VH-VL binders against DNA-directed RNA polymerase V subunit 5C (NRPE5C). Designs and how they scored, part 34

Target 1, 233 residues: DNA-directed RNA polymerase V subunit 5C (NRPE5C), of Arabidopsis thaliana (Mouse-ear cress) (q9m1h8)
Amino acid sequence: MEETMAEEGCCENVESTFDDGTNCISKTEDTGGIESKRFYLARTTAFEMLRDRGYEVNEAELSLTLSEFRSVFGEKPELERLRICVPLRSDPKKKILVVFMGTEPITVKSVRALHIQISNNVGLHAMILVLQSKMNHFAQKALTTFPFTVETFPIEDLLVNITKHIQQPKIEILNKEEKEQLLRKHALEDKQLPYLQEKDSFVRYYGLKKKQVVKITYSKEPVGDFVTYRCII
Short names: E, the ipSAE of ESMFold2; O, the ipSAE of OpenDDE; V2, 0.75 times the mean of E and O plus 0.25 times the DockQ between their complexes.

## First folded at step 17 (VH-VL; framework fv_ecleralimab)

Design u6 (from q1 with light chain Y31F; at its last look DockQ between E and O 0.03; V2 from the best seeds 0.00; counts 0 for: pae E 7.5 > 2, placed apart)
Fold by OpenDDE, look of step 17:
Structure u6 (fold): chain C 233 residues (1-233), chain A 121 residues (1-121), chain B 107 residues (1-107)
Amino acid sequence: as target 1 above (233 residues)
Amino acid sequence: EVQLVESGGGLVKPGGSLRLSCAASGFTFSNAWMHWVRQAPGKGLEWVGRIKSKTEGGTTDYAAPVKGRFTISRDDSKNTLYLQMNSLKTEDTAVYYCAKEYEWYYAFDIWGQGTLVTVSS
Amino acid sequence: SYELTQPLSVSVALGQTARITCSGDNIGSKFVHWYQQKPGQAPVLVIYDDRDRPSGIPERFSGSNSGNTATLTISRAQAGDEADYYCQVWHYSSDYVFGGGTKLTVL
């Protein structure tokens, strides 16, 4: 029963003074670079959305590169300069305003200040607020005091254009005549169409209203195209 | 202010003709589907016909009692709706209202005050 | 032709609830609209899409639609609610159909 004394080899702790000259490269997180990129993406998507809603959009704004955007607006864009104001193609007297909000909580005071600031805009018939923070219930209620429709989008929802996603079905918006023809052709009542909720991302992107009908085409290889219609509720 | 104002009503003999006008203001008339609705004295509302917007083809539909006798037209440059009534009958006696269709709802959100048409011998 | 039937008249005591019915074949599958017409005035849209209210219409006005009957409900009836009320639907044949109208009397 030879108790083999396991020699505790004194591993001499060579305190190698690794002079970790960890140059704290202060990653100055190019927070400016990230911020400018977010605004670029959101603004570009906003222009695309407005185009697809039938507003008059300058093609130069749609083709703007990130580099060009940064050259114009800088790494820390002034939010007021990011604003978009464009007329409706069908009625140039009607304009929509897109406002980019700051990172601060949106309060009733903030909404009222905005209301005062935009009060001189003639022909404003709609507004979109791009949000970087949560809006409280009181601020939401204050939006109803505007004389026109105000839509809100979290900035995250505009970082990617949902219509450009490869897996997205083709969406076509029917006019009223086309809707009537559809209903007549199939002897359908309005309530018999499948529903699409107003909260749906596509509905919000296109700014679709209740009772509008969309044609959705799904392309499935090798089966071919499947077409469905949905009514917005 | 959003408003519709009918004109052209009056007394006409059976078999006669009359043209009503409706002047629109306060909204984008060219985009609106426009209607005529009538109400005989002491009776209910009766749809007469419609005209779609030009962007929607500008086509017209008529109620069976007036089909072939009445014609609806519009002049978007004047924001004016018209109802040409031919071969008028005593049963066509009514207040005629111009109405705007409420967006996509197939309801009437804006009405004129109406104009009286009396068909009498 | 599609037809809508309404009672000729309904009476309600002041401050009580009035209910006006509109009957039609499978009307529950359609959207029903309601109009108020006061004597010598044009009709006013008070309910659209069965239950929605235009801006400026009091919350006392509500609508429902199921089966073969749509109902306009007027809670806390006021003297100013005395009027004729008409239901209306759209048919896929491109017809707009009104009910015969109901006279509401506030007692």
Scores: ipSAE 0.821, ipTM 0.952, lowest interface PAE 0.6, mean pLDDT 91
Fold by ESMFold2, look of step 17:
Structure u6 (fold): chain C 233 residues (1-233), chain A 121 residues (1-121), chain B 107 residues (1-107)
Amino acid sequence: as target 1 above (233 residues)
Amino acid sequence: EVQLVESGGGLVKPGGSLRLSCAASGFTFSNAWMHWVRQAPGKGLEWVGRIKSKTEGGTTDYAAPVKGRFTISRDDSKNTLYLQMNSLKTEDTAVYYCAKEYEWYYAFDIWGQGTLVTVSS
Amino acid sequence: SYELTQPLSVSVALGQTARITCSGDNIGSKFVHWYQQKPGQAPVLVIYDDRDRPSGIPERFSGSNSGNTATLTISRAQAGDEADYYCQVWHYSSDYVFGGGTKLTVL
């Protein structure tokens, strides 16, 4: 018999396929559009990021499969449907909005139009723009006119969740009181703490701002946990 | 034609009250953020307060000197903006302008001609 | 709490270029708007977003903004340009701030 132990037969689809000799790869491994997969990956990472930042995220969104995503949004998703709006768990009056931008250049006019479009969403305290195109200097300046913090991520930076490394350290954000207690306990000013740069991948993942302090816990056997504190610059 | 027309100004004694109106035409008033800006005789422009569109929450914000004494409201069915001024002081003497915010530019593209409020004893 | 400073007056000879400054801490990070107010009249927006002109404003009005200073430039000054000029920014939230105004005198 020439049949493999796999239950599926040889591939017949004209879409992409893998073949390492005379054997065929299952068609289910080669389905779907590149664009829908990119949005799926970025959107899933965004939900995970928001959960890790303390937002109330529906667990169903975290476990959504690519196939389920494509059933709901299609192979060329309408970007406005991809938006995420979830409340902060500690203060449900505060919401964050994630907007997936198209491939058109992002200009001041685009930013102003977005501002108008979202103006009736009371309680927004933050926004994340997922970018597929360049944002000129004036468009970047226009983001500062929102009444809340706006972050930008190139979609490529969200295709993989950086916190899923095998031995990723634990990161905890200190609140105002915890930071003050730490500094007083050690007779320090925040400029005397070791630094993390604003552009650091973890800083951006957690949405940390300058002057915030994070507690980083490394778990390494057999010596146990190692704790360090960093101030964002 | 786009217009803003203020009315209701006049002479009032300190401690008194006055209500200003601003009639709007030529644009969709219900979508606009509306402002009051004042100018004391011989002085510069001073922002007084703002009311957002109902679509965006309809909330008001005020400059510190008038907070707690002035109230901005709107009636979208009449295309009219109001300023209720209570506990008036001589320092409130000014020409009061009604102004429309220029979309989301945080600028004022349409102004009325103003109405004079004089607070004196 | 954000403050803008303008000179009290500026003079320009007819046909020459006038420059009116507006100073503020890191004003270059903000969009600056400019208004012209002629005697006895309401203000008119002449520049928004640092350098853009509303419809009907002639090209001889221009603006720039960098560092701590924004500038309104009026080329080929005309008698009709004699007016008070105000700069304005939005700081954030509900902070709409005007400069003190500059009286432009066309000689």
Scores: ipSAE 0.029, ipTM 0.580, lowest interface PAE 7.5, mean pLDDT 84
ESMFold2 (binder alone), look of step 17: mean pLDDT 94; pTM 0.960

## First folded at step 18 (VH-VL; framework fv_ecleralimab)

Design v1 (from p3 with light chain W90Y; at its last look DockQ between E and O 0.79; V2 from the best seeds 0.00; counts 0 for: pae E 3.0 > 2)
Fold by OpenDDE, look of step 18:
Structure v1 (fold): chain C 233 residues (1-233), chain A 121 residues (1-121), chain B 107 residues (1-107)
Amino acid sequence: as target 1 above (233 residues)
Amino acid sequence: EVQLVESGGGLVKPGGSLRLSCAASGFTFSNAWMHWVRQAPGKGLEWVGRIKSKTEGGTTDYAAPVKGRFTISRDDSKNTLYLQMNSLKTEDTAVYYCAREYEWYYAFDIWGQGTLVTVSS
Amino acid sequence: SYELTQPLSVSVALGQTARITCSGDNIGSKYVHWYQQKPGQAPVLVIYDDSDRPSGIPERFSGSNSGNTATLTISRAQAGDEADYYCQVYHYSSDYVFGGGTKLTVL
């Protein structure tokens, strides 16, 4: 009589409480268009991300309410109006562009059309594409033809700012000097640092590059703070 | 185009002084960690020293053979790196290259063509 | 001081594969960079971080690093590959260290 112990997978409903008191998007019948809300959330997170990456962001864009957003952009926003173009704080000649893509499949034709459309933008040094559909391999390859780095984010990844999650550790990005001091202090080689993958959500959010190091602080009561370092690989 | 151009090399007597310059173009010089590397005639490459970016503290490090005699400095407004060489020795005879450090890699991705320094009596 | 050791010379027949070694204590725990230098020219970065290639460097150039030895591999050697090759590392106590260089001759 082999007792098949049914492993009851306790899906502990981790109620992800966000510090801003915004409950998980319960199915509240938002009388407003689901589409406008998605763009609002994604655009807000994009501004926060750009701020945290060192771009010059207007605080008014960060404090915009959903109601105000709908007043400006409507319930069915024009994608072109949602675009963000901001300069780097350290170099105002360098600008990043955020482009919101439609729900249509992204093709080489779509990418080429975008390339033509933005060709007159002086000082553009990076671009972020917010995707609502899958990008095929040919379209991905076409992104490499841009004269600057193009990042892609599914819109779903921007609906919530990952850095505002209560359970998230504090992340600090080391500069090059701080990294070197860390290595010297502990007599460590670069390969001896624990790794963090480039595909990691935090790495992507902060736009971290290979070889950068982050300081991660975990706070656990009553034990206190635990600090670790990770190198991006 | 990204370019480094060294100048100031020449003939100097032992115990003399010389100042080298490296003019940078085609990149944001102020953010770059910059290096001097030398190569004695018919010999290998030897790191001389570095200067960090101002945002990273602008500190300098030197190889043991040149420490206390050589000084690296930079003028970001002129996109220029300098190497002040004092108390020159015959063993300091070399082609001196300026080089840019490649981002976070501790490698050198851009090199000048070098300038020859000859220390001879 | 940390030191890197390279063979003085390596020969390869045209179209064959050349291998240049760089030895150092626990070099496998470090990232190794490689430079090509042709006569009368400045060095050119050909491999960084053990195996990555800068833009414009042919795929014929590859690198590996393990244990106490890093290796630059040049497949399908061409006459234009004849040069001096230097390995380089960073060390927290010795700063930037070059190998002695290897002269590659293409026969």
Scores: ipSAE 0.806, ipTM 0.947, lowest interface PAE 0.6, mean pLDDT 91
Fold by ESMFold2, look of step 18:
Structure v1 (fold): chain C 233 residues (1-233), chain A 121 residues (1-121), chain B 107 residues (1-107)
Amino acid sequence: as target 1 above (233 residues)
Amino acid sequence: EVQLVESGGGLVKPGGSLRLSCAASGFTFSNAWMHWVRQAPGKGLEWVGRIKSKTEGGTTDYAAPVKGRFTISRDDSKNTLYLQMNSLKTEDTAVYYCAREYEWYYAFDIWGQGTLVTVSS
Amino acid sequence: SYELTQPLSVSVALGQTARITCSGDNIGSKYVHWYQQKPGQAPVLVIYDDSDRPSGIPERFSGSNSGNTATLTISRAQAGDEADYYCQVYHYSSDYVFGGGTKLTVL
């Protein structure tokens, strides 16, 4: 942690964007600027992702500025204070927890400790771990022991919200009935739909699972939209 | 533990009616697409029909041999699937299984032990 | 209506590999599921989506599907594998279709 120091203004002289997650190093040390900005960006993206997945998210969290974030959490935020816990809009008894992990390697001990910490959190139906280090095979297997789904995201993947980029396609998710009606209308078998891998960034952003179908709209100005359907594999 | 338990089978005369029940436990029944599958003595498996979750339309579909005679319904408050069988024929003699559709796979991952329906004069 | 054909019976020597076929027009374009049914018991899903195993199904059960034939393969056949086996597909016009079943005998 103490080995990465950067002044926020240094990117002006290097002609690179700070939103790519690259630590922009300058001759003037900034003991907390880069760390707090990375957490701010990732946490804001996490709130946006949760809202887009159907969770009830306070608008104040979505509009929080970096300056306001630093006033609340400081230049070196305590990770436990960054946690997000919000209810599902369609079933407020179901909650998701987002945990920001430290820079230490994530081991089976780390996973067990987390399990103990959250054991009294009633209504938890899902968890997202935001990682700053790689998770070894044994730690990954330990995640399967949770009584709910646990997803992991490297913090670098959350520094930019991929749905905000110009030229990104519009994605619309079909429910199971809508998928069946699509197949029947076009006399198609499930295997005949083009595929989209589970690892795809949009699939992971929306938390989609195998067999779900997405409608992808590519907007190509001045010519109209191009629409395709993809099945998650 | 996820379980399906059928009941209501028995002996009935041709032209008669019978109502089967399937009690579900250990999963969110209201989210599931539920099915009836039958097996005549010494014969193979035959799909009878399904009912979708209420949130996805709650509609039913039936195999041709039973269409118009059989009605599938569900009571999500009781976690119970029903099969109303009318105008029964000797060809309807079978063990009737209820089954849960496996997520989005169009496969059956949980089966009951079945209930025997005998249609005989 | 869409139909699936299976052999009535297949025999395999203990410890050898059994192959049970399921034939259908262009079945390779469909996902095939397989069920095991022992006498007096309900069916059990052993393979779904051609080749995937549910939790608890040993690796010696495998599946493949191409062209007009899907195959369930049981390696190192055991006495406990003696059962009836059914293939099944979903077809948009015929809904859920089962094969006629195959009796596997372990000699």
Scores: ipSAE 0.406, ipTM 0.785, lowest interface PAE 3.0, mean pLDDT 86
ESMFold2 (binder alone), look of step 18: mean pLDDT 95; pTM 0.962

Design v2 (from p3 with heavy chain A99T R100T, light chain K30R; at its last look DockQ between E and O 0.57; V2 from the best seeds 0.00; counts 0 for: pae E 2.04 > 2)
Fold by ESMFold2, look of step 18:
Structure v2 (fold): chain C 233 residues (1-233), chain A 121 residues (1-121), chain B 107 residues (1-107)
Amino acid sequence: as target 1 above (233 residues)
Amino acid sequence: EVQLVESGGGLVKPGGSLRLSCAASGFTFSNAWMHWVRQAPGKGLEWVGRIKSKTEGGTTDYAAPVKGRFTISRDDSKNTLYLQMNSLKTEDTAVYYCTTEYEWYYAFDIWGQGTLVTVSS
Amino acid sequence: SYELTQPLSVSVALGQTARITCSGDNIGSRYVHWYQQKPGQAPVLVIYDDSDRPSGIPERFSGSNSGNTATLTISRAQAGDEADYYCQVWHYSSDYVFGGGTKLTVL
């Protein structure tokens, strides 16, 4: 009776106007569409993030639709095909790599495999790992063996681009020379600037590091612009 | 292997000129802000000057005692820092160190072993 | 121009704690860096940003900075800690400024 009842038990009861007749034979849900959509959203946010960090990003990637994404990558994309490698606009010899990790636990073995896979990629100065699983402390320590900075983002943090909110202030990131000119102009040391924590979502989005300074402009009527400066700690 | 190696030191008479070189290896020299720091025999450390990366303007700054007499330059194709010293005085006698600025910290993390300049008649 | 003052010498018994001071007007509002220099060698950065250690510097080196005084603290002093120690800051008008140096003698 389980075979017959399982078929009947998998069928949705018509309790609401939005229920429909579905095939409950295998009791399986279609998870392939959810998987591809999550990769699509995260990958699109990653491209927008890289563009905003000053990397050369193909405009077609920013405007790619979910339908187009699925036609190229399928409903269960191969993770290696999802990788992003783009040069820095100001110095095209410097490249950043974005790697989408699988659902299996991330271990020291996984990190060593990445070392081997990227050993021939000339010009990498940074890497971002998009995670679907927790990374144990040994794996996190292993990331420090790369000759460049490695950032990690849970995929859930990339499903929405936080900079698209209409109330966000204008942000300008100062280079090292611009920071020094600011300090000299105001007779200040960098310890005397207000701070912005590394944990701030905004700091993570732009990949800001300790000692960098951001100029924050709040545009509010009727008072006009209000400008502040913050140093990352 | 990260390394800075100074050369070009020696004996010179007051009013003379000398050019020091600093060969860099093991890091991205073109991105670095480079410095000269000197130490007179038996005395403390004294900042001489710096040159910024070319992408940030390549500008130089000097300590007051050497301004107008010393010129710092760099050749990124040779990973080499230079110090041209003119109108030398006996007070310029020192070991001259080549050093790098540590990221954004205004500190000096990589040092050469120094080259001795002696100014005497 | 901005000036930093250090004691000329400090002595510490083997295994005890040494403290080397660096005095300057409102030094607590500036980041202080510390260098160790052994005879015939180049300086080595041992503390930056008041209290942070570069890789390879043992935890027994520590620093603090408040008011008009920054302090380098060396716990469990070893014979190998005998050296000259310099403090250093950046100043918006004086650029890079070093203290006069302190000779640490381990007895």
Scores: ipSAE 0.506, ipTM 0.838, lowest interface PAE 2.0, mean pLDDT 86
Fold by OpenDDE, look of step 18:
Structure v2 (fold): chain C 233 residues (1-233), chain A 121 residues (1-121), chain B 107 residues (1-107)
Amino acid sequence: as target 1 above (233 residues)
Amino acid sequence: EVQLVESGGGLVKPGGSLRLSCAASGFTFSNAWMHWVRQAPGKGLEWVGRIKSKTEGGTTDYAAPVKGRFTISRDDSKNTLYLQMNSLKTEDTAVYYCTTEYEWYYAFDIWGQGTLVTVSS
Amino acid sequence: SYELTQPLSVSVALGQTARITCSGDNIGSRYVHWYQQKPGQAPVLVIYDDSDRPSGIPERFSGSNSGNTATLTISRAQAGDEADYYCQVWHYSSDYVFGGGTKLTVL
């Protein structure tokens, strides 16, 4: 009588409870409700990202509820009204623009139209495009014609702030002096630091550049804190 | 236009002193790490020293041959870098260039045209 | 002190490929930068981080770095490429270090 022990694979559904009580988008929301919620989440995350990058962000924008957002922008927001333009705290003459793109494919024509539209913005030193559709190779090339850096984010990448995930390590960005002190202290060669790719979600969130170094602290009970450094490549 | 312009070079006797200036324009000088590099006549390039940005502590580092004799300083309000040279030696004879550090790369992207310092009896 | 060694001179025929070497202990673990200097002019950065080019530098200029040797390669050499070339690194104990320079002659 071979007792076939049925391995009950307890798939413990780790309900990742986000602390902010935002329940999973229930299937029952009206299509307009879903769209407004997506823009709300993405815009909120964009403000948080800009704050964390050192831009001046109004706290009122960070504390805006979905209800208040819908009251201001409606259930079908006009994309131009969703735009964010904020100055850098360290240099108020430098501004970043966040542009929300439509659901249509992004073409060279779309990029050129945007370029004309923003040409009168004085002090614009960077732009973020929030994408809801694919960008073709020609459109990507057209982004290089801007006189400043243009970053692209799929809107899906902004629906959740990656830094608020409970299991995320603490990340600290080193300045140039701190990086140099790290290299000197440990007698490290330039290429001996472990790498972090520019395409990494944290690198993109913080807008980190090649050659910057981050300090990553992992907390694991009962072992304590583990610290590592990574250079952006 | 991004530009560095050195001045203050000239003839000086051994043991003498000279102060060089470098006027910067066309970029945010206050954020830049600034360097002095020299080149003796018919010789190669030699790093002299640097000054970090004020936001990075504004500290200075010097090459061993000039340490204790040379002092680098900056006036961010005037977009000007300085090199105070004391106890000058004949081996200090060179064209002195001011240069910026290229972002995070430990490379030199912007160079002045240099100023000649001649130390002779 | 950390040192970088370059050949004193390299010659290349017009339209051919020039290679200038820079040798240093474990230089492959460092990022190497290259400068061009023409007579009576200031140096110009032509390669940074082993192989990257600043804006305005022709694609004919390329760099590589491995082991104990970095190499600046100048393809399709032109008369205007005749200059002194310097490699440079940062070192945690020696700060900024230049090679001795290489005179490139275009024949």
Scores: ipSAE 0.772, ipTM 0.943, lowest interface PAE 0.6, mean pLDDT 91
ESMFold2 (binder alone), look of step 18: mean pLDDT 92; pTM 0.945

